# VH-VL binders against q9h9l3, part 111

Target 1, 176 residues: q9h9l3
Amino acid sequence: PRKMVAIDCEMVGTGPKGHVSSLARCSIVNYNGDVLYDEYILPPCHIVDYRTRWSGIRKQHMVNATPFKIARGQILKILTGKIVVGHAIHNDFKALQYFHPKSLTRDTSHIPPLNRKADCPENATMSLKHLTKKLLNRDIQVGKSGHSSVEDAQATMELYKLVEVEWEEHLARNPP

## First folded at step 7 (VH-VL)

Design oe6 (framework fv_fezakinumab)
Fold by ESMFold2-Fast, scan of step 7:
Structure oe6 (fold): chain C 176 residues (1-176), chain A 121 residues (1-121), chain B 111 residues (1-111)
Amino acid sequence: as target 1 above (176 residues)
Amino acid sequence: QVQLVQSGAEVKKPGASVKVSCKASGYTFTDYYMHWVRQAPGQGLEWVGWINPYSGRTFYAQKFRGRVTMTRDTSISTAYMELSRLRSDDTAVYYCARDTYYKGDSYLDYWGRGTLVTVSS
Amino acid sequence: QAVLTQPPSVSGAPGQRVTISCTGSSSNIGAGYDVHWYQQLPGTAPKLLIYGNSNRPSGVPDRFSGSKSGTSASLAITGLQAEDEADYYCQSWDSSLRGYVFGGGTQLTVL
């Protein structure tokens, strides 16, 4: 497979008033959309707010979840040295407490050609749900059970593939 | 209602230290990070650093490391910023501002009125 | 000098639309960090106007909107009013500096 993966993380609220975003699920898919990693992750701090409407995470998911430091080690082994695709990916990297080189990072919320293909202003930040509907004619993040990080990671990789040739050429001419 | 009340204006000589206070009310002091941001007369905003009032942990902008110290007293819901070895170019209004770390991002939702620190001989 | 670039001034007549740009780089806005906007009325402390690129706090009218794309963000003000005269600052986080960064500020004049 190419040295390219897509990631999507779900966070829960920890710390005072649940205002700290702590990693609680991570999904990583390869170039073809095959799942390389998908685990519920137990934060080191007490969970104050599951944020279930968005995260899809409930208390039962934490019973056999992988502890944060073990999960982080596993995830970083997959990401290191690869091109990592995500949507608003800085939130995922922050939750992982990880710095990924900008030259190897692709954020589908900040790729002007992708917005252009979706008939959206190039300088607008579009949601993953909107871009996926416009460009892939697929509805994601539907229903009341929260988001699927696997579904989101797969959609993100498929969106990037639509502009990959054009955007990689742009980055080669205009290094980040 | 959320309120951040800062100490009064200070006039200092070059080489001195200044300690500015910020007393919080209307919320649980330890639930939100506190940032310090300064603004020289007629200039823009410059971030100095933050303190987590719960743990006492701090993080400072590289420009101020070695000269700034942030502390807090949870018994009186007050944050402090001390800047040492003052220079004339440290003349500025110093603001405290409350931070919210929601969904992995940080923004300043309430600001104190500012403390003018003037450094002159 | 500021890390994020804003025009030093913009102007418009009452009822018009103005936009204020905030241009960053690959180490801040281009890295995917959110942009927040603050309004500073003359003689006062800054106030939160927009957070997380496009969200409004309670009390901020829907005439104010934010957007972000690539390495830049924009604040749009529609139905311009005299009380909108203020300095506007964008703010993000910078991975190279490992800290919070502000734009240089934009002074809005209502003609």
Scores: ipSAE 0.000, ipTM 0.449, lowest interface PAE 16.4, mean pLDDT 86

Design of (framework fv_reozalimab_arm2)
Fold by ESMFold2-Fast, scan of step 7:
Structure of (fold): chain C 176 residues (1-176), chain A 122 residues (1-122), chain B 110 residues (1-110)
Amino acid sequence: as target 1 above (176 residues)
Amino acid sequence: QVQLVQSGAEVKKPGSSVKVSCKASGGTFSRYAISWVRQAPGQGLEWMGGIIPYFDTANYAQKFQGRVTITADKSTSTAYMELSSLRSEDTAVYYCARGSYKYDTSGYFDYWGQGTTVTVSS
Amino acid sequence: QSVLTQPPSASGTPGQRVTISCSGSSSNIGYNYVNWYQQLPGTAPKLLIYDNDQRPSGVPDRFSGSKSGTSASLAISGLQSEDEADYYCAAWDDSLYGWVFGGGIKLTVL
């Protein structure tokens, strides 16, 4: 059986002027879009900028959030050995301080057939919002209250499923 | 593919200022950091600072604090680096480079501009 | 001058394996990823290795990176004449809140 999950993370600003991104929420869904993990995560550094417009994170979410080291352990147990799908997924892996094997990584921001289906240049990095609207006719990341990482992870899995057969065949012929 | 195109070579007098541009195309401009890195003739790479265009916030290396200003214009997808009070030691090639991590100046530089030669002479 | 330390030069012959070192401290290499940039004469630097050991699309698997403690290494196997270039290691520094580079190493292919 194919073991595949999709991940999306929300980050807050830490460090001087909030110029460093730290993990503050992580959502993981299975192939069918069911939630396997969804937790608010407390960064080990002081939060300078919640970036609420984009992250959806507010101070209240940090009160009982899972400390980074514990959350990281839980997340890595879910990801290890699975095909992991994400959009601009290197941001998520950096926030997790984690190296997932390239052969098991699928980044929907770097799949040329997906851009082709959306009538976008193959070499462009399109946003998750744009691809989801074009290909799934759904609006995600709406409003000014921030993004839902569950919604984003679900959309990412559905986008990958549109090109899964073609892209897995490509990777079998051209291993990373 | 992301592409960074910089403005042309400049020749400046000591005490003047120079403003170099870096126009981004092919990707989403506002969410990724643009850093400026310089290289004096025959020398190594030196980071000057970076900006995250969406937040209009810049972070500078201590050596350049007070002399460098990094700005971005989201409407033209262009980042700028202005260096004031120029000295002959500022003669260098100035590169812009994109950070790979969204909203984070500490991402590796995945794309580089071609470089802009700035010569400071009397 | 440079915060990260690299030897100033190295040489090898075609087909050989060359290792380039990079030494830092806990605030940079010790706690952060190491990236490597290749600079051919007269050109802009190019990303060669990111996040310690990852290769961008288009970089041959002859290039590999590793990190141990406060040190990192770039290995080039099957050395080719076109590998003659300057190589820079780089890491974010948490105490400086900025990027630091090695002084660069000039690799000559004999």
Scores: ipSAE 0.007, ipTM 0.537, lowest interface PAE 10.6, mean pLDDT 88

Design of1 (framework fv_reozalimab_arm2)
Fold by ESMFold2-Fast, scan of step 7:
Structure of1 (fold): chain C 176 residues (1-176), chain A 121 residues (1-121), chain B 110 residues (1-110)
Amino acid sequence: as target 1 above (176 residues)
Amino acid sequence: QVQLVQSGAEVKKPGSSVKVSCKASGGTFSRYAISWVRQAPGQGLEWMGGIIPYFDTANYAQKFQGRVTITADKSTSTAYMELSSLRSEDTAVYYCARDYRYSGETYFDYWGQGTTVTVSS
Amino acid sequence: QSVLTQPPSASGTPGQRVTISCSGSSSNIGYNYVNWYQQLPGTAPKLLIYDNDQRPSGVPDRFSGSKSGTSASLAISGLQSEDEADYYCAAWDDSLYGWVFGGGIKLTVL
């Protein structure tokens, strides 16, 4: 009975030598892949490294970006009480400084049946790009202009839907 | 660089309350979480709760819900932990510790020196 | 009662390799990073290992961490008398929304 959303965040480098990962964009889609949230987010710390090759974030995106504190409030209102799907989702939750219940969290990088369908070792953490190509025959994260967090969130939801029935049954029998 | 300095030892009667302070220096106070961890004599470490001053939001361990209040004053870079309805079992050393926030590295990188709270009649 | 399980004591001789275990569940170690803290007698705990296997500046190479499934371990090679201390593992627990600690292990250097 719980509604389900998928999330993907982009991070930029802050702190010494840009080693700290700070939230700079968040996209959230519903079960059908419709966008519920997609905003550039201004970190409270000075951006040292935009990591543009990976994040797609450029200085221009920060001009009218939503301040972190405000964006966090908006995002948490969407996530609270819902099943949240992501890929390596602990990174997204850390960037949000948020603790989502594990019983309502689904991480497509740690679902053994999904790896099995992709002919990958069950205990390996496969990239979103690899799983999406193998199972959905779609190329995401192409080129050198950065990733689309909307595209990544949509792919993540579609991947989860491939194993949803089996995995929800498994979780009911083996609660976290 | 970073230092957490706690208030001095307290001796309290059962049923009273205690408020311990933790002043941060050398770092950006509002951008890190401050957690409180206690240790009863001869026992292990027990997390009580924490606060993220930037969001003015506190989170508490279930065992302490209703008895503990954690607050922060950004103007003085000081976090506080108040524990009410004290019992003899609350006799412990109380530590504040900084949670490292953003890099995916969530851990206690700096600890205060500890504050001894003794609850006795 | 601790959420994470550690043996209460361990011992070794100088130069020996000692391994300290820590067992949890899917809601803590299984999903999250493990950190290790060293507590010398009469002092505050000190960060020894973070994010499973990383060392802060100032921690010798002889300390190392690892994680597999819902368990983690701290290895101390070339054991020295100054390593005699209590060691705690810790992880975030998603179901509890909080930090959980192991019960601590008293390491004696004989």
Scores: ipSAE 0.005, ipTM 0.479, lowest interface PAE 13.9, mean pLDDT 86

Design of2 (framework fv_reozalimab_arm2)
Fold by ESMFold2-Fast, scan of step 7:
Structure of2 (fold): chain C 176 residues (1-176), chain A 121 residues (1-121), chain B 110 residues (1-110)
Amino acid sequence: as target 1 above (176 residues)
Amino acid sequence: QVQLVQSGAEVKKPGSSVKVSCKASGGTFSRYAISWVRQAPGQGLEWMGGIIPYFDTANYAQKFQGRVTITADKSTSTAYMELSSLRSEDTAVYYCAKSEYYRDTGYFDYWGQGTTVTVSS
Amino acid sequence: QSVLTQPPSASGTPGQRVTISCSGSSSNIGYNYVNWYQQLPGTAPKLLIYDNDQRPSGVPDRFSGSKSGTSASLAISGLQSEDEADYYCAAWDDSLYGWVFGGGIKLTVL
């Protein structure tokens, strides 16, 4: 009965030497891949490193960005009580300063059956790009302009659907 | 930005094991992957394996499977590489190297200074 | 021995352009990004080029990378004496599920 969403966040570098990862974009899609949320987010701290190669974030995206505190409230309202799917999702939760229940969290970077279907070692951490190419025959995160968090969230949901029945059955027998 | 500091040089007997440490400072340790790369005298670079501390996930090059163990202690931001059943051809400089979380799209942007391991009888 | 193939040595004089090749297969260079590392004598390797053609801060623009099919190339224009070093290409290999390096090339500057 629980609803399911997929999330992907982009982070920029703040703090000394840009070492702190701060939320700068968040995309959330529903089970069918429809966009529920997609906003650029203004960190509370000065951006030292846009990390544009990965984040796709540039200075112009910050002009009308939603302040972190407001964006966080909006995002948490969407995530609360739902099964949340992500890839390396704990990085996203850390950037959101949010603790989602482990029982409702699905991380496609740490699902052994998914790696097995991709003909990869079950306990390895595979990139979203690699799994998406192997299992969905789609190229994502192409070029030098950074990642699309919408594209990443959609790919993540589609990957989870490939193992959903098997993995939910596993989790019912082996609760976190 | 990120600094990796390795433990000191070691001299070992054949058949023994060695455990090298790599302490990371700067950034978020759990977001990094740490790999171990060795270089025998006058030879090239050879990847041994790596770990993503956040997921406690280690992966090893086939050549070293069964002999190498890579671990991480998130509380001390330290990665370890233990190599067992040492042979003279394991004499090498052992480097730890950091990559971003997504390892197969990553690159080794920071390297430790290296640890010389000499295996002699 | 090495999965990626590089020439064992190259040489040039100051001011010349030197190109270092790296050959692989579809499972490594063909599908994945290529990175290049410079190793000065007695030092740890240093990232020189990442993601085929990107330069880290502090690397001069006379260093450039490119990739075509299953091959990659590092170009060093305006060769200088401090460029005398070993150069390694590297890529993730999907079949081996691990990082693979070229055998390394010893670049001598006369």
Scores: ipSAE 0.000, ipTM 0.472, lowest interface PAE 14.4, mean pLDDT 86

Design of3 (framework fv_reozalimab_arm2)
Fold by ESMFold2-Fast, scan of step 7:
Structure of3 (fold): chain C 176 residues (1-176), chain A 121 residues (1-121), chain B 110 residues (1-110)
Amino acid sequence: as target 1 above (176 residues)
Amino acid sequence: QVQLVQSGAEVKKPGSSVKVSCKASGGTFSRYAISWVRQAPGQGLEWMGGIIPYFDTANYAQKFQGRVTITADKSTSTAYMELSSLRSEDTAVYYCARGYTKYDYSPFDYWGQGTTVTVSS
Amino acid sequence: QSVLTQPPSASGTPGQRVTISCSGSSSNIGYNYVNWYQQLPGTAPKLLIYDNDQRPSGVPDRFSGSKSGTSASLAISGLQSEDEADYYCAAWDDSLYGWVFGGGIKLTVL
């Protein structure tokens, strides 16, 4: 059986006016929601905007953070050959400077059956917060301290499990 | 630096359609949602819908469902909003605005200059 | 009409504190974050406050936001003449599956 993991990354703003999204935290959980990886990551570039409200990243987290090149190697070892589940996962892969095979990628922001179950338009891109509340009756990303990438990765895996059988059958008939 | 530049003013007849463009420069076009927000003369802001260019996925406000189509061309970094079956009540300034794609609830951090659309006989 | 409710106008004098209210429901402000936009005369709107109380780079600390239940407030301390503008609150609405704005408030600096 092919192993499945869920990922959520937090990015900070680097480059001109903080327009570049640079990896600053990554959480990976297994199918059951157990944490496989959760580290703060030091970008190679100067942080212009911590984006703390979303990322939960503060200057103090950078003191003992794993350098980007080292963290990237560790993360890619976990992802390689696995089905990787995420929400708007293209942002996470871009921050990792990594290409994951489309056939092994599952993006919960782009699974029409999930939107249907949530009574949302099939082609809308719904937030993780909204889908989690509608389908799991759970509030995530609550409060002023920033989001927990562990919580987000766990919620993402649970959302995927709601449509896993239906969606895997769809993908087998309609390979990406 | 991120900049959104919109197409010029339009004058249209009732029953016709209008297509407004929004060209993005600076930053990564495909990674950010582009929304369309209109403002009738002397009135407030009204969200019409948005698109995430990376996915070619659009979402529309219920009021405009069936009349509005939002598209994106990644090769030219341009988003489009087409509004059909125009009425005089559609006379407004139409803005494009950028959001961050990881969070659907992201604020609109950059706005285009606006495109005036006048619907008259 | 607008889904979020704001007073149509407010006024203040330079140096005073002005508070602008925004009222919604459980499906918008109650569940989701509130953003505030400033529209100077003749210009496009500009992001002033996001996620209830955060300031973008370049926004003076005179501007602050808060949220309580289904209501939000924008506070402007040390009011300046250049603050004369229209102010809009905004939030995602889970019932409508879209962004909703307040009707806007015209702030006059006397």
Scores: ipSAE 0.000, ipTM 0.491, lowest interface PAE 13.9, mean pLDDT 86

Design of4 (framework fv_reozalimab_arm2)
Fold by ESMFold2-Fast, scan of step 7:
Structure of4 (fold): chain C 176 residues (1-176), chain A 122 residues (1-122), chain B 110 residues (1-110)
Amino acid sequence: as target 1 above (176 residues)
Amino acid sequence: QVQLVQSGAEVKKPGSSVKVSCKASGGTFSRYAISWVRQAPGQGLEWMGGIIPYFDTANYAQKFQGRVTITADKSTSTAYMELSSLRSEDTAVYYCATEYRGSYYDTAFDIWGQGTTVTVSS
Amino acid sequence: QSVLTQPPSASGTPGQRVTISCSGSSSNIGYNYVNWYQQLPGTAPKLLIYDNDQRPSGVPDRFSGSKSGTSASLAISGLQSEDEADYYCAAWDDSLYGWVFGGGIKLTVL
């Protein structure tokens, strides 16, 4: 049996007018929600827009942050060979400049049974905040200081666990 | 500066398991990643897997998935590599090595143990 | 089978410059840093070059590394008899999710 982890990344804006999303924090939790990794990450390019309202990242977090290349190496060693759960996870992999096998990737923004349990259209892309409130009766991403990537990763794992048996059976019959 | 000292040579029968230890001294054990690399007689280097003790997370080369288990005990500053279902082709010298994690130093095996010879014979 | 390709052997005479090649693909050398290891007979490998071209303390400046595209090179100038050893290149491979090594090259000093 393969082990499972959940990941949530926070990105800041770099490049022209801050339009490039660069990794600035990553949190990874195990199946039980225990934190395996949680580090602020220094992008190789000048930060133009901290996107603090969403990312929770501030200039102070960058002072002793782990450089991108080193953080990437650490993160990839954790993700290797595991089932990786995330919400809109393609954004996280893009920021990591990383390809994870589709067969080992679980995206809670694209699991029809999960939407069905939330009384939402099966093909709609629902936010992590909405699904967590509807299915776990828990408020996340509350306040003006931005998101907690640890909290988001933990919520993502709990959401996946609600449909894990059903969805793994589906994937075994319908491999991506 | 960290130093790695490995356990002594082992002679094992096919089908058995072997557990090799790697004790670190002189450095910050938990922040280093520790990898295991083997070398069959007269052949090249082959990475088996590694662990980051700080994160209690191990990953393994696909070839060894299901047969190798890498663990670390922070209290004794010791990493372990256990290889099961041994075959004659597992006869090799097994090395542990640290991977430095810092702002300037990328991923490289900077400190190596002396090696542990494992012989699998009937 | 080695994932990175190195010639199996090379030779030189004292004082000569020798270059050792290492060829890979986009998923390893192309995207990631290259490290080089020296293994003297009967000993554990030793880190010789890291991050493509950096030398650890204690490694003579006769050793230098370079990388271009999906290939890397180790150059040894002023070759000495004590340089007789096996040399390995290595890089992380994003597709295999692990470290990969070259097959190693035996350098003989004639």
Scores: ipSAE 0.006, ipTM 0.488, lowest interface PAE 13.9, mean pLDDT 85

Design of5 (framework fv_reozalimab_arm2)
Fold by ESMFold2-Fast, scan of step 7:
Structure of5 (fold): chain C 176 residues (1-176), chain A 121 residues (1-121), chain B 110 residues (1-110)
Amino acid sequence: as target 1 above (176 residues)
Amino acid sequence: QVQLVQSGAEVKKPGSSVKVSCKASGGTFSRYAISWVRQAPGQGLEWMGGIIPYFDTANYAQKFQGRVTITADKSTSTAYMELSSLRSEDTAVYYCARDSKYYGYETLDYWGQGTTVTVSS
Amino acid sequence: QSVLTQPPSASGTPGQRVTISCSGSSSNIGYNYVNWYQQLPGTAPKLLIYDNDQRPSGVPDRFSGSKSGTSASLAISGLQSEDEADYYCAAWDDSLYGWVFGGGIKLTVL
């Protein structure tokens, strides 16, 4: 009965030697893949490393970016009370400084039936790119200029929909 | 009610290590960060680092990087702070404190009673 | 050396109003919430004020906090002998990625 959304975040390096991962973009899509939120986000601390190869973030994206505290408030209003789907979603929640209930969290990097459908070992951690290619016949995260968080969130939702009925039944019998 | 209970006083030799525990009761252990703060005799409060058990990640103040390790055991609701290569200037009272981050607030709201660590030879 | 700056000592007489200052920078007090802690002799610090100006349950209303720019203040009205203690301000620092404290102020009730 709860609504479902998928999330993907991009992080940049802040703090000493750029070792802290700070939120710099967040994309949220609904069950049908429509974009509910997609903003560049300005970290409160100086950006030491844009990590552009992975994040796709460049200095120009920060010019009109939404400050972290404002963006966080907007994002949490969307996530609260909903089933949230992500891939390695722990990293997204950490960047948001947010503890989403485990009962409402779905991590496509840790769903054994999804790996089984991809002909992969059930307990292996497979990348979003690999699962999307195998199960949806779609190429994402192509090139060296960084990932699209909208594309990743959409792929994550579609992957979850492949196992939704089976996994929701499993969780009902085996609460987290 | 929330309560943090720390392990007892320790007397250590220079060059050794000490590991202090902080057991939490009341509230949800994994949803809060636990910070460690020390106070040398007659001195002020100094933050050493903290851990977020839910994310299993620790952050350390630059002064203590390389010497301090902060860990958490969610099954026993206990956080640990281990300080190595002890020197006489590490003689202090060590406190654990709960750090609320869920609602966007960073507040050290509940404190342990403190653990006295004396480094002497 | 402390990151936030407080005077080292202050004094007052019973019934007076005492104000304790705390100065920081844009990366700590300027951007984040300020907390105030009371430490009675031989005890752990106790939270007095959070979110710049909020009191936890059990803290008397004679304690109040305020923040302006990169500075914060703790006010104690109707000073009582049991208020004799050390007081610390604290805030998260986004540049250091950690908690920072004031040096503490020893309040003496004369």
Scores: ipSAE 0.013, ipTM 0.615, lowest interface PAE 8.3, mean pLDDT 88

Design v1 (framework fv_fezakinumab)
Fold by ESMFold2-Fast, scan of step 7:
Structure v1 (fold): chain C 176 residues (1-176), chain A 123 residues (1-123), chain B 111 residues (1-111)
Amino acid sequence: as target 1 above (176 residues)
Amino acid sequence: QVQLVQSGAEVKKPGASVKVSCKASGYTFTSYYMHWVRQAPGQGLEWVGWINPYSGDTFYAQKFRGRVTMTRDTSISTAYMELSRLRSDDTAVYYCARSGTYYYDSGARFDPWGRGTLVTVSS
Amino acid sequence: QAVLTQPPSVSGAPGQRVTISCTGSSSDIGAGYDVHWYQQLPGTAPKLLIYDNSNRPSGVPDRFSGSKSGTSASLAITGLQAEDEADYYCQSYDSSLEGWVFGGGTQLTVL
C-alpha cells in the first residue's frame, strides 16, 4: 500500500479529575489536503474537562457527535492499509485505541531531516506550530479558542511532503 | 531489578473461579501494559488479554469474553486475572508479561514474563 | 488452534542450520505488524529471543536471526548446539482480532 493520509485528533478530559484523554474529534486528509473525514466524536465516559483552549471542543459540539465505537470503525476503515502521517501520532493512535503498523506510520515529530531543514536539533521533538512556521511560513493554531484538527492535519501532510523522497528512501534502506 | 512475582498454584473444581495475581517491581507499574498468556500442559502459548494499569482499561481475546476479568491495584503494583466457570480444559500455566509503553507500539514485545501460576481444574 | 502457523517440529545435528517459519495473514504479518520470537526451555517461562523482526536482546548470540517478508517470518539458528533444544514461538498483532497472536510453537530437537 502506497496510499497516504494525514490525521489529527482532539482529546477531552474524562475520568478522575479529567486526567484521562478521550477522543472528541478526528480529521483525516488525503495527499492533496482534501478532507476525507472530520467528525466530532462522543466519548463513552462523562466529559470532565473540555480542554477548550487546546481542543477547540465545546459542549455544543457533543450534541450530534458520532459515538466513539461508530466513529472508530469509520476511521479505521480509512486508515487500514495506508501510510498514515501525523505529528506525535502515538497520541492519536492511543485515543483511537488502535495499533497501526510501524512500517506504514510517519511521525513528523520524529523525522531528523525535517528538523534539520528547520535548523532544529535532529533528535528533538518540535511542535507542529514551530515546524510549520519555519518551513512553510504559515501560522497555525492561532488564537486562544482551540486548534483546528483539519488545519493541523493539512499542515502535517505538507511538512511530510518536504522530506518524503528522502525519508522513504531512508526507510526502504533502514526498515523500522 | 524488574520482576513479576505470581501467586502460587491453585487446584479447583469444575464450575469454580480462580484469581491469579502478578506483583510488579523495579519499574513504574502504570507505564506498561500487563498481558496474560496461558499454556495448557504440552500445548502452545495462548494470549488471554491485557490491562492498562494506568486507566484500568482491558481487552480480552474473544475466546475468554464473559469468563475472564482483569483488574489491578496501583497501590501495591499488582495485576489480577480472574477466570470463572472453570472447565478441565482451563488447566494451564497462566503467565503475566509486561509490554510496551504506548498503545500504538506494534513492536510490543513481552518482557519480562512472570514464572507462571499452574491452575489445575479437576474433579 | 493457533492464529500463526509454525511447523510442529524441526530437527538438526550440532553445527547445522535450521529455519523455523511463521505464516500469518493479511490482518497480521501481512499488514506490516512486527514479529517477535520466544524461546521456552523445558519447565521455564518463555524468554524473548528476537524482537521487531530481526533485533536481538542483549545476551542472545548472533547465531539467532530473524527475518520477515510478505505474510511470513522466519527464525534462523546457525551452529546448532544441544542447549538450543527448546520450543520456539512467534508472536505478532492481528488487526481483525485486535489482539496479540502466537504461532503454535515449534519443538527443536538437536540430534
Scores: ipSAE 0.417, ipTM 0.797, lowest interface PAE 2.9, mean pLDDT 89

